# VH-VL binders against 7-cyano-7-deazaguanine synthase (queC), part 15

Target 1, 227 residues: 7-cyano-7-deazaguanine synthase (queC), of Persephonella marina (c0qst3)
Amino acid sequence: MKQSSSIIILVSGGMDSAALLWLAKKEFDKVYAVSFDYGQKHRVELDFAKKLTEEAGVEEHFIAEVPHLKGIKGSALTDRSVEIPSEEYPEGPPVTTVPMRNLNFLSIAASFADIYEIENIGIGVHSVDSPYPDCRAEFVSAAEAAINASSVMVAKKKNRITVYTPFLGMTKTDVLRIGLELGVPYEKTYSCYRGTIPPCGECATCRQRIEAFRSVGLEDPWFKKER

## First folded at step 19 (VH-VL)

Design j4 (from g5 with heavy chain E105Q)
Fold by ESMFold2 at other seeds, fold request of step 20:
Formats: C-alpha cells, structure tokens, sequence
Structure j4 (fold): chain C 227 residues (1-227), chain A 122 residues (1-122), chain B 111 residues (1-111)
C-alpha cells in the first residue's frame, strides 16, 4: 500500500479532504498539504484544516492566498450579497460555484509540486452526482495533461505528475466508509459553507454530511442528540 | 511588527455620543477579525463584538447588541466603536484586539491596542 | 453552566509551580481544543500566553504550559518569578451564546 513517492494534497478541513489525507498517509512516503484562502465566508475551515494536518503529521502544510477569487462577485461562498441556499442544489451549477475553483487550486498545487519535486497531487473529488464541472473525470484528465505539459520537473525527464483522485466515481457515503476505516477523526472536521459553529445544518454540504452519517447508521458528531 | 493604535482617553457626560478608533498597521488589515473588549474599573474582560473589515461582517455579544455600533474603514485600516448616548456605566477601558488565524470562534486575540479610557460623569 | 470559572486568586513562592484552573461547559471549554490564556499586568493590555489549549506564541517562556481535561482547562507556570505576578484570564468561544467568553480572572501573587 505504501508507495516510495510523495504527494501534495488539497485540504479544506472537510470530510473528503480528511479521508484523502488519512489515505495518503498510508499510501505515500511523504505527504504535503496545501489549503486555500480565497475569501470564502467559511474561513474558519482553515483552522480545522491545520488541526487535521498536524494530527496526520504532514511534512509541511502551505496556505496559499487566492485574492482574485474573492474579487469575483456572484458566488454565495465569497460574495456576501449572495445568500447561501438552505435547500437542495437547483438545476445547473449552484450559486455556491466559485469560477474555475479547482483549476486555480490544482495549478497552484502544481507549482509546489514542481519546486519540491512531488510526483502526485491529490484532490478529494467524487463526481457521481456532482453539479460542479471541475469535479468530473474530464476535468481531471485535462488538468493533468496541462500540468505535465507545463512542468519543469517533467521537462527535465525526472518524473511525471499524477493527479491522484481515489474517490472519483464514489458517493459521499463511500468516502465516509473509507475514512471511518482509516480512523479519520470526523468530530474534528468542518464543512459548513456558512462558517458557523455549530455548523448550520442547512446548507448543501451540512445536509450531505448528515445524510452520509445516517446512511452508515451513525450520527454526525456535530449533530448528535444529547441524552 | 503588528500594531494596533487606539484614539486617546475621553471624558464625557451622560447622553453624549462618542466614536473611538483603532488603527492597525504592520499586517494586511482586511484579513483579520478585529474585536472590542470592555474592562470596567476593577473588573474583568468582557467581549463586546467583532468585525471582519474586508466585508464588514459584524457580530455582537448579546449584552451589547443595540448598545454600540462596531464599524471599519478598510481604506485607512481603522476599526471603530461608537455610542449614540453614553451612560455613566460605560466608564471603562476599551481595547481593540486582532484575532489570529482565520476563525474568530477558534482563535484568540494575538495583538491588543493600548486601550482607550472612557470616563462618563456629570 | 455558561460562565468560565477561575479562582479569584492564587499564590506561590519564587521557583514553585502554580496552576490556575478555568472551568466551563461542553459548549465552551469542553468543546474541542480552542481555549486560550492571557496575562495582564496592572495598567497594561492583556498579552496572549497560550492558545489552542497548549500552544505558545513566539516569545512566550516555556515556563508557561496549558492543558485541558473535560470542561476544565489549566494554565501552569513553573519556576515562578516576580514578573509573573499579574491577572490571568482564560477565554473560549461558547456555542450557546454564539460568542467569546472570558473567565472572571485570577490574581497571581508571587510571595
């Protein structure tokens, strides 16, 4: 299971990136992490991301600022004039879409990969029912090709860069089962788009998380009933 | 070399308005929550509320909601605390302070202003 | 309940270790690991000494340490020095109030 190579993973502090982090610690010799401050309303997620990478014991955890994403209006995640929905995602890309989010993030992660000579870039996308274009297999393949075409490490014939997407084709429930088996401390993860504590329980990511726990016969640690 | 510099001491009468300031320097002012903390003479610390200067997201302690206004002018890296009508019980030291990190719920105040003493007496 | 409870005062002799307690509830101190401690000398602003239960900012002496068990956090000062004489406050977020709460403060006297 353990490879002799290194990986940099995108860590948001949420369930999927936590599962990826724990999986990567078992599969790779050296694990790096990168998280992004793009002006999201839920900036507190970065404090949870730092706790997770500390607990997992990564080589280094980078925080990259992406100020141009915060300047682009129209996303509920970065524009306070746009309300975060309480209900299900509508048809088409939801109002929580941040333009080209994963393309920006992967390109930044690729810069770290080139400098540190890291062969793998991990992202916790699972696309079975995702409305986001940049969570799909087609996007991952195109991004990997562009990264390899742009990489100095690849141009020097040292190695190739793989975009590692072990959860592609899985549901959130599937990813949760993997994380539970790996021992992910889900009580220490954070996913709420509204940035509240406790999490709001109403936004799409809170609802998906709650339903994922219920589907495996568990209560979400954030929403456990007290008896 | 993070620094928070507050406006000077104030002596006021009940019923007067007041706006005190807190200017941040040595860091990117818009990236950090700024909080206001009251300390009455001989008493402990009381959280009043906070603001994120980049978008003016403002939260108040229930005890101070409607009692004060917290605001910021990010173009001059300055946060404000203001009263429309002071009471004698508002006599206290008022501190501004910056939250470290990203979440005000998770992170403490890592840098504090020197304090503004407000004295309200007839 | 919702208030953070600290002893009003503690005392110790130079060179001794002293511990200051901070007791809250599951909605504040007992929640995860986000408790902080401040030192305040007379006439001065508070200074952050401990954050995230046990972490220290740059420039804070290793004589200061923090820990937590259940709903009680503790600040320990080893090798007491005269300069440690001050007021000490704990701080947490409290989810029932949706706000920051401080302890009532503890006056440390170095005998």
Amino acid sequence: as target 1 above (227 residues)
Amino acid sequence: QVELVQSGAEVKKPGESLKISCKGSGYKFTNYWIGWVRQAPGKGLEWMGIIYPDDSDTRYSPSFQGQVTISADKSISTAYLQWSSLKASDTAMYYCARHRGYGWQTQPFDYWGQGTLVTVSS
Amino acid sequence: DIALTQPASVSGSPGQSITISCTGTSSDVGWYDWVSWYQQHPGKAPKLMIYEVSKKPSGVSNRFSGSKSGNTASLTISGLQAEDEADYYCQSYDSSLSGVVFGGGTKLTVL
Scores: ipSAE 0.598, ipTM 0.837, lowest interface PAE 2.4, mean pLDDT 88
Fold by ESMFold2, fold request of step 20:
Structure j4 (fold): chain C 227 residues (1-227), chain A 122 residues (1-122), chain B 111 residues (1-111)
Amino acid sequence: as target 1 above (227 residues)
Amino acid sequence: QVELVQSGAEVKKPGESLKISCKGSGYKFTNYWIGWVRQAPGKGLEWMGIIYPDDSDTRYSPSFQGQVTISADKSISTAYLQWSSLKASDTAMYYCARHRGYGWQTQPFDYWGQGTLVTVSS
Amino acid sequence: DIALTQPASVSGSPGQSITISCTGTSSDVGWYDWVSWYQQHPGKAPKLMIYEVSKKPSGVSNRFSGSKSGNTASLTISGLQAEDEADYYCQSYDSSLSGVVFGGGTKLTVL
């Protein structure tokens, strides 16, 4: 009588998606993952994402190519002529903005969900610390509506696709605390926009990661003297 | 079926220029880092550098920085290693190889070319 | 100077187990689980045997295994066979060089 629950989650190699992955393994019967190669300078993150999904034991980990995003130019994450800034996130969209990134990613994840009949799509957005418009409740609500209106599975089965956003009203520190409780192996995560090894420690995502660890009285595994 | 096919053996004199090639097939050439590895006669493997063909992002070993040029032509799925002025000490086998996965820092060379023997003498 | 230290040679008899060491620093072998091993027969290109410390590509015998402790990675060959006679190289990224580094190589002789 009982139907199994399933989710496909968007996984980068970073802290937020790792916390989501471990949370999803606790809350869903079947967990799938999708990661995106959109020409980012930090493509090495995908190697870390694959190690995380292997350790968590997902059903399948898809890698989707999104070459259109690289062809647009102008983002520091994909365009060699644009430097990754060392500054905090500015007011307004930062130069690291990839146009409509999460809209593209959710649409692609929704295609997998539709074909594999997966009723949940997970994304690790949290709005408090992020300057990106596609990390906010307003966006999530609109995307979910569009996905359900577009879905052949929903039309056929009369069910619903839910965009699962458990971290939406949280800070990066809040998400880290959840991940620590869940046992996320943060030494195996990677967040640097510059794609360097070790992480640069200077880009906005590195700074926020370091600050989050400091705020809970821990050192970032990447920047401990013993590592 | 991934394959890397290198240009043929070369016999050169000191001071001559040389450009050797490595053509990749059976995979999306622009999605993988290509590296060059030197092996002098009777010696071990030495990493020379790498290139990401999609945008020509190039890194060199400190030992080879300024000594060679690594380049690629993604339209014909080919990487190159080039000397402007060969020395007798450049006599070696030169391999191209593809990094698996996405990061050259994290991943090994999973496919290797057959090698190009370069002999520089007299 | 070689960045990763391997013994110059190792020998063993058929059926024995042998281990080849690869010692580096916290800036290479010790920083994470991204160490690889290659086998090279005379006149041939290297062949990937082990990656990510202990993973094997398809077609590599179960007689080969890899491990790591601190700054030292190890390749173990059990049930030694004549065709295992070759040179073996370890490989890692080194952050101090910002580049890939190989070990000096180990010649395995099957007696």
Scores: ipSAE 0.529, ipTM 0.804, lowest interface PAE 2.6, mean pLDDT 88
Fold by ESMFold2, fold request of step 20:
Structure j4 (fold): chain C 227 residues (1-227), chain A 122 residues (1-122), chain B 111 residues (1-111)
Amino acid sequence: as target 1 above (227 residues)
Amino acid sequence: QVELVQSGAEVKKPGESLKISCKGSGYKFTNYWIGWVRQAPGKGLEWMGIIYPDDSDTRYSPSFQGQVTISADKSISTAYLQWSSLKASDTAMYYCARHRGYGWQTQPFDYWGQGTLVTVSS
Amino acid sequence: DIALTQPASVSGSPGQSITISCTGTSSDVGWYDWVSWYQQHPGKAPKLMIYEVSKKPSGVSNRFSGSKSGNTASLTISGLQAEDEADYYCQSYDSSLSGVVFGGGTKLTVL
């Protein structure tokens, strides 16, 4: 069952974007993907993102460079002098914050959407209490407004662009359950901020992923015995 | 066209230092890992290590950790392999190679230099 | 250090198909689909023939194919030709060593 509609999905290679990708393949006629090289320590995630989009059978997978984010000082994800923490901080944005990351990403995705006349831009943000400001409903609404105000496609065709956020208001565990029902190959996803293989098991995203699997009575495929 | 051009053959004595080079052209040098591979006479390929020239992130094979230094000068699109004190057992062909992937763990080396023959003899 | 195991040599007559094996572990060949094969003629640098188990770079003959089952990858050369005579190496990443590993190499002789 396919609608006559198109979407471009922000794909990182992690479990949330994989769940979104599989959901979009179910719900949209044409699915495009975009991934970003912004100098992240975990660049290997892009190799996993490419394998996921190949398996899903997307129309096109764009890799966009974001050079102004490379080596931004003070972020553990792009600054080699800043350690990726093993423990969470009690309040405020974590040291893993890359300034305005999703705003940059959505604006670039919107450029592709405008050129290809794609009506939807998908992003796998979830949880209203996210430590990242650019993962909240308030941000999504503002970004969508800015995109529509800027779009030549919207002006020309009198249609709107929707920022598709089906996981807002959900926990990591909720998103995992959806992906499991959709048949997401989680053994082919990658989330580690340290960029190691196997994943480090110590960074915040590794611990969140492990706990999400544990909460549904499963082992993380990266640490599960397989045949 | 992607090309990796290595420095010429070297004949050295044990205990001497050596730095060989690998210059990349025809692509964005700072976007790719560059690896070094040794092939002793009549032997197979051995991975020595790899560097990401943009930020000098460097990884070594356990067999070569502390034995060589891998470096790069991104301003001239050149990677280096260096010994502070050569041994006779360092006699081998040394290849540089461009890594295809965004990480260094997942993809092959898609383009190889012509090799630099290093001979260490008294 | 964990070595990928290849036969030391294989031979075949022109027109035959031959297969070269590359056996590792679940921490290298078996963990995902990132196994590669290289051809090396005497005095030349290695040339990438197969990547991601079965994909071919532009310019590589359709006579070369790759596959994997469990911890063993295979390179198959169909319609063997004289110019196929070379050394062949498999490659993977080994997560237990945190390093790139090559097989020991296979010398292919065309009779």
Scores: ipSAE 0.523, ipTM 0.818, lowest interface PAE 2.9, mean pLDDT 88
Fold by ESMFold2 at other seeds, fold request of step 20:
Structure j4 (fold): chain C 227 residues (1-227), chain A 122 residues (1-122), chain B 111 residues (1-111)
Amino acid sequence: as target 1 above (227 residues)
Amino acid sequence: QVELVQSGAEVKKPGESLKISCKGSGYKFTNYWIGWVRQAPGKGLEWMGIIYPDDSDTRYSPSFQGQVTISADKSISTAYLQWSSLKASDTAMYYCARHRGYGWQTQPFDYWGQGTLVTVSS
Amino acid sequence: DIALTQPASVSGSPGQSITISCTGTSSDVGWYDWVSWYQQHPGKAPKLMIYEVSKKPSGVSNRFSGSKSGNTASLTISGLQAEDEADYYCQSYDSSLSGVVFGGGTKLTVL
């Protein structure tokens, strides 16, 4: 558990990163944000991410481009020849898998952390049984070790960089409950893989979001009577 | 230095085909949605549709679906608007414009082409 | 709804403040704060003046401001000048049409 005054948060515009952002604003003196443009079909999420970081009052919000992921085919999130499924596949990594997504993202965030001398990198992963290999505890531990071994700041200052994953052993519902208590403006979050407005209501992230709100006895702000 | 340069004015007859162009420079052409906007003489602005040049993801206004084709050639940073059979009612100024930011649903047009006047008459 | 509702014209004297309204529905102006305004002088392409309800691009005068309440967005021009004489359009996304919609336009006359 790292006690520090600074953190950089990976912000996607979705529920989990919003909850992490609000939690980090409570627990850290300086909060930075980074979001990624990796050629995703749902690039509109970045506009929502900017709204969230503006409301939270972050020090800076970086947008990092990851163009090499745009050129790699086979993911439903970046390859238009691969459809976003309405139904989940129960086995193995889903078709929405972007190759080594969080490994790329954490290493880029670590570069910002080194330059700005930030000692914490926050990512809103939850569930040890995540269908994405790069959302699991084993990956987080390995990534943290690699980051510390690579960091010029750590080498010089003899401190350490913590990959802050407060939701790792939690369900989506648990994370939502925390965010509600923190006052996260969920009407300002967005997570649809199809990039539609309103959100499609059919893709995996839309269904998970709807179920999470239902599980706490609330309606999703996107699917209320007026919107 | 963001610039959108459109092809020149066109005078056509009903039934003819037409393809007009919009060349973007001074930015990463493939990173922004490009929209087409019609303005009939003395009238307001009408959104026709948009394209994301990187993968050619294309969306049309219901009023223009099936009426025009929007396309792009990212190798030369150029978007196109095309009619297979022009009508007299297609007489208008046509603008291409770049969407600010990342989402075409959320963000406005921050840079506009100079416009292409299309006149369709017998 | 084909277009957002704007007054056809407004007028004011130099130095005055004027406000142009843009009324839509909960499916466009009212759903969030993604409303924009454009200025168009005769023979020219539109110019972005306001985005995200109240933000200004660089180079846009602080005399221009935007706001929104419910389904109505407003553009306010303070300290009216002759160069402000133009057509003004609001813009939003409309979820029922799955597309961008503009207002009908407002002709501003500086008296």
Scores: ipSAE 0.587, ipTM 0.830, lowest interface PAE 2.4, mean pLDDT 88

Design j4 (from g5 with heavy chain E105Q)
Fold by ESMFold2 at other seeds, look of step 19:
Structure j4 (fold): chain C 227 residues (1-227), chain A 122 residues (1-122), chain B 111 residues (1-111)
Amino acid sequence: as target 1 above (227 residues)
Amino acid sequence: QVELVQSGAEVKKPGESLKISCKGSGYKFTNYWIGWVRQAPGKGLEWMGIIYPDDSDTRYSPSFQGQVTISADKSISTAYLQWSSLKASDTAMYYCARHRGYGWQTQPFDYWGQGTLVTVSS
Amino acid sequence: DIALTQPASVSGSPGQSITISCTGTSSDVGWYDWVSWYQQHPGKAPKLMIYEVSKKPSGVSNRFSGSKSGNTASLTISGLQAEDEADYYCQSYDSSLSGVVFGGGTKLTVL
């Protein structure tokens, strides 16, 4: 039966999660958000995430701490002794890989979904060629199965939790076009791995963002020349 | 109760060294940026710099770079401001303060220490 | 350090509304919504009154409000009371300096 739809969105403050948030506000009756503090060097993104969820008008925005990820050495995103590269390595997961990041995040989001009886969990993963293993279709399918097998709400109500991944078959340019059509305030988004203001313009995420804007004939709002 | 307690007032001579402290309690000290703010007698507030105690990521105002050292000891929830050689112009009230949010660039100081008066005179 | 521009002093009678301005540039007050205001009584540490242009911490009176237009932020105190007599500072991040900047301060006198 058709019922009021609700979703919890993983929001990082970056382009993809902002596009997902604006899309979800269009497509679902109630939108919740969750963001994660896992000790990332760019923790300032959480301040931008809060601004985005306030502007979108979500029901509630949870901030979940994941401190055990901070204590694991070897990731450029959480270990200060590991330099954030200006270029991605062409082979294998990059040094910016945080171990099982999205598996941790989806399981925590699923806990909120169980408590609040939310039947959809949204994550802004796109492109099957992502360098991060936990941004791929095979991961999403396995995570959804584990969530449904574990959920008390699903067992009680004889329903399903859907991991909503509307961008999965898309490029970053495709996602940007959707966000522009939806009116996402991209000047209010932030994704620099180095946590600088202005964004560094050199890390993988900054370069991908700049190129995505260029590919649609625009300049990144953070790097526009003054008129 | 979030609290920042600073070390007591200091009277020093030019050329002497000094290290003043700021101890945080009632919150997870390593989760927040701690800043230092100077207020010379009869003057306004001046930002000196900031530290993230968990990893000692430290940033200085251009006006204070090389003039002071900001440090922290997370094992005792304490931040420090240090001079190797005081000048008479260092006479001021010095505050430590905590940022309310995740980024020091975006968020204000929500809790302040009581201040440490440093007097440097011949 | 570059200080944001505030009037040196402002005065008002009890019950009046007063406004304190804070003028900067597009690289500090003029970028996004990260402007804050502090109240400082003599001999006391500053107290946060307004953050993110117009938000109030718990315990701050509704008589205090904040706004921004272009490169100028404003703190408005309505229903002025004797205890509002203090120094007021605005604060922003300046992206061109990669640092925090304060205004020069405004002495509010309640007549």
Scores: ipSAE 0.583, ipTM 0.829, lowest interface PAE 2.4, mean pLDDT 88
Fold by ESMFold2, fold request of step 20:
Structure j4 (fold): chain C 227 residues (1-227), chain A 122 residues (1-122), chain B 111 residues (1-111)
Amino acid sequence: as target 1 above (227 residues)
Amino acid sequence: QVELVQSGAEVKKPGESLKISCKGSGYKFTNYWIGWVRQAPGKGLEWMGIIYPDDSDTRYSPSFQGQVTISADKSISTAYLQWSSLKASDTAMYYCARHRGYGWQTQPFDYWGQGTLVTVSS
Amino acid sequence: DIALTQPASVSGSPGQSITISCTGTSSDVGWYDWVSWYQQHPGKAPKLMIYEVSKKPSGVSNRFSGSKSGNTASLTISGLQAEDEADYYCQSYDSSLSGVVFGGGTKLTVL
């Protein structure tokens, strides 16, 4: 017996958010999406995000601007003077860290959830492989508490907003396996931090993606010999 | 509502400099890439390059890199195409066009300027 | 080798359907669904007719349709009318050039 359920998911156009999107289409009656323009160098990811949400058949896909993050110095993703690294990060948050990125994103998604009376907010974080502090379970738990304390919907309806994080505790390979089983069109996903087409193959995200495919005995669709 | 208005026709001699303009209105100018497209007399369309006015991120076709400069002044919603030294082979119609994608690689040009005819002759 | 190939000309009579082809490679037309078509009347700027292979912007007649198979995209005009006489260009992004590419153009003549 299934009752009406809804979710708004954060969609970047990459592997993890695509797997979340396909999983959410299986698990929820209504799926909304939100993507963010925060001045990232790889703005093309938003074009891929829109194609993914169109194919998945979401109810609505919001593109939210976060202009205060544009031009903040020190992040390789938004500061053109900071190089996107070609090497793996040895320790700590990488130079690709955007200040408070997921906190900003979850608060905006929560505003949409409150207005549209959506009880679930999905984010494709996994803590095992992530160097970013705002991709960890401690952060998610704190954000969920703040969202529920702030929500007019929760106050009125006595329901609860759940931050849906099905991939916590998983590796990128684990998430890839789930997406393959769900039929995610990985050839239509994009995750290169440099914003190149084809993806650069050198940045941390490209390397993680390539390694994940290799670990399951497949080639990344972007880097097959036929391309 | 969306409109791209280009500067008027130009008649120039080889070796002269030139800067032509494209003013956008009816939309948020800084949210869209603006491309430049050349059409030589009796020929097809050639992509020259593209700029994102918000941060001046600029990409050039290999055929035009080093041959022209693309720039923008977002305070007056205007993109520019300029030559430091014109050649007779630069005689063509030049269009600016708005790109509808967040990246510059994926989507089409949805609105076009009226074109600027540049004639370069001795 | 990285130019998009279109026939130089196509003709048809009023009321007929015609198809214009645009053939590229796996690095442009074939890699994804980022193919667009433009109509250009003499002395006018190009007008977007089709994007993402088969989508139409607002105000474009349902007589225009687009499709793709492999490395070849097609523009079909049904119920041909005199005002359809124009040049037609396909467009994609080519990863080997790292740039936007157009087809050579097709002159459509309505007989």
Scores: ipSAE 0.541, ipTM 0.823, lowest interface PAE 2.7, mean pLDDT 88

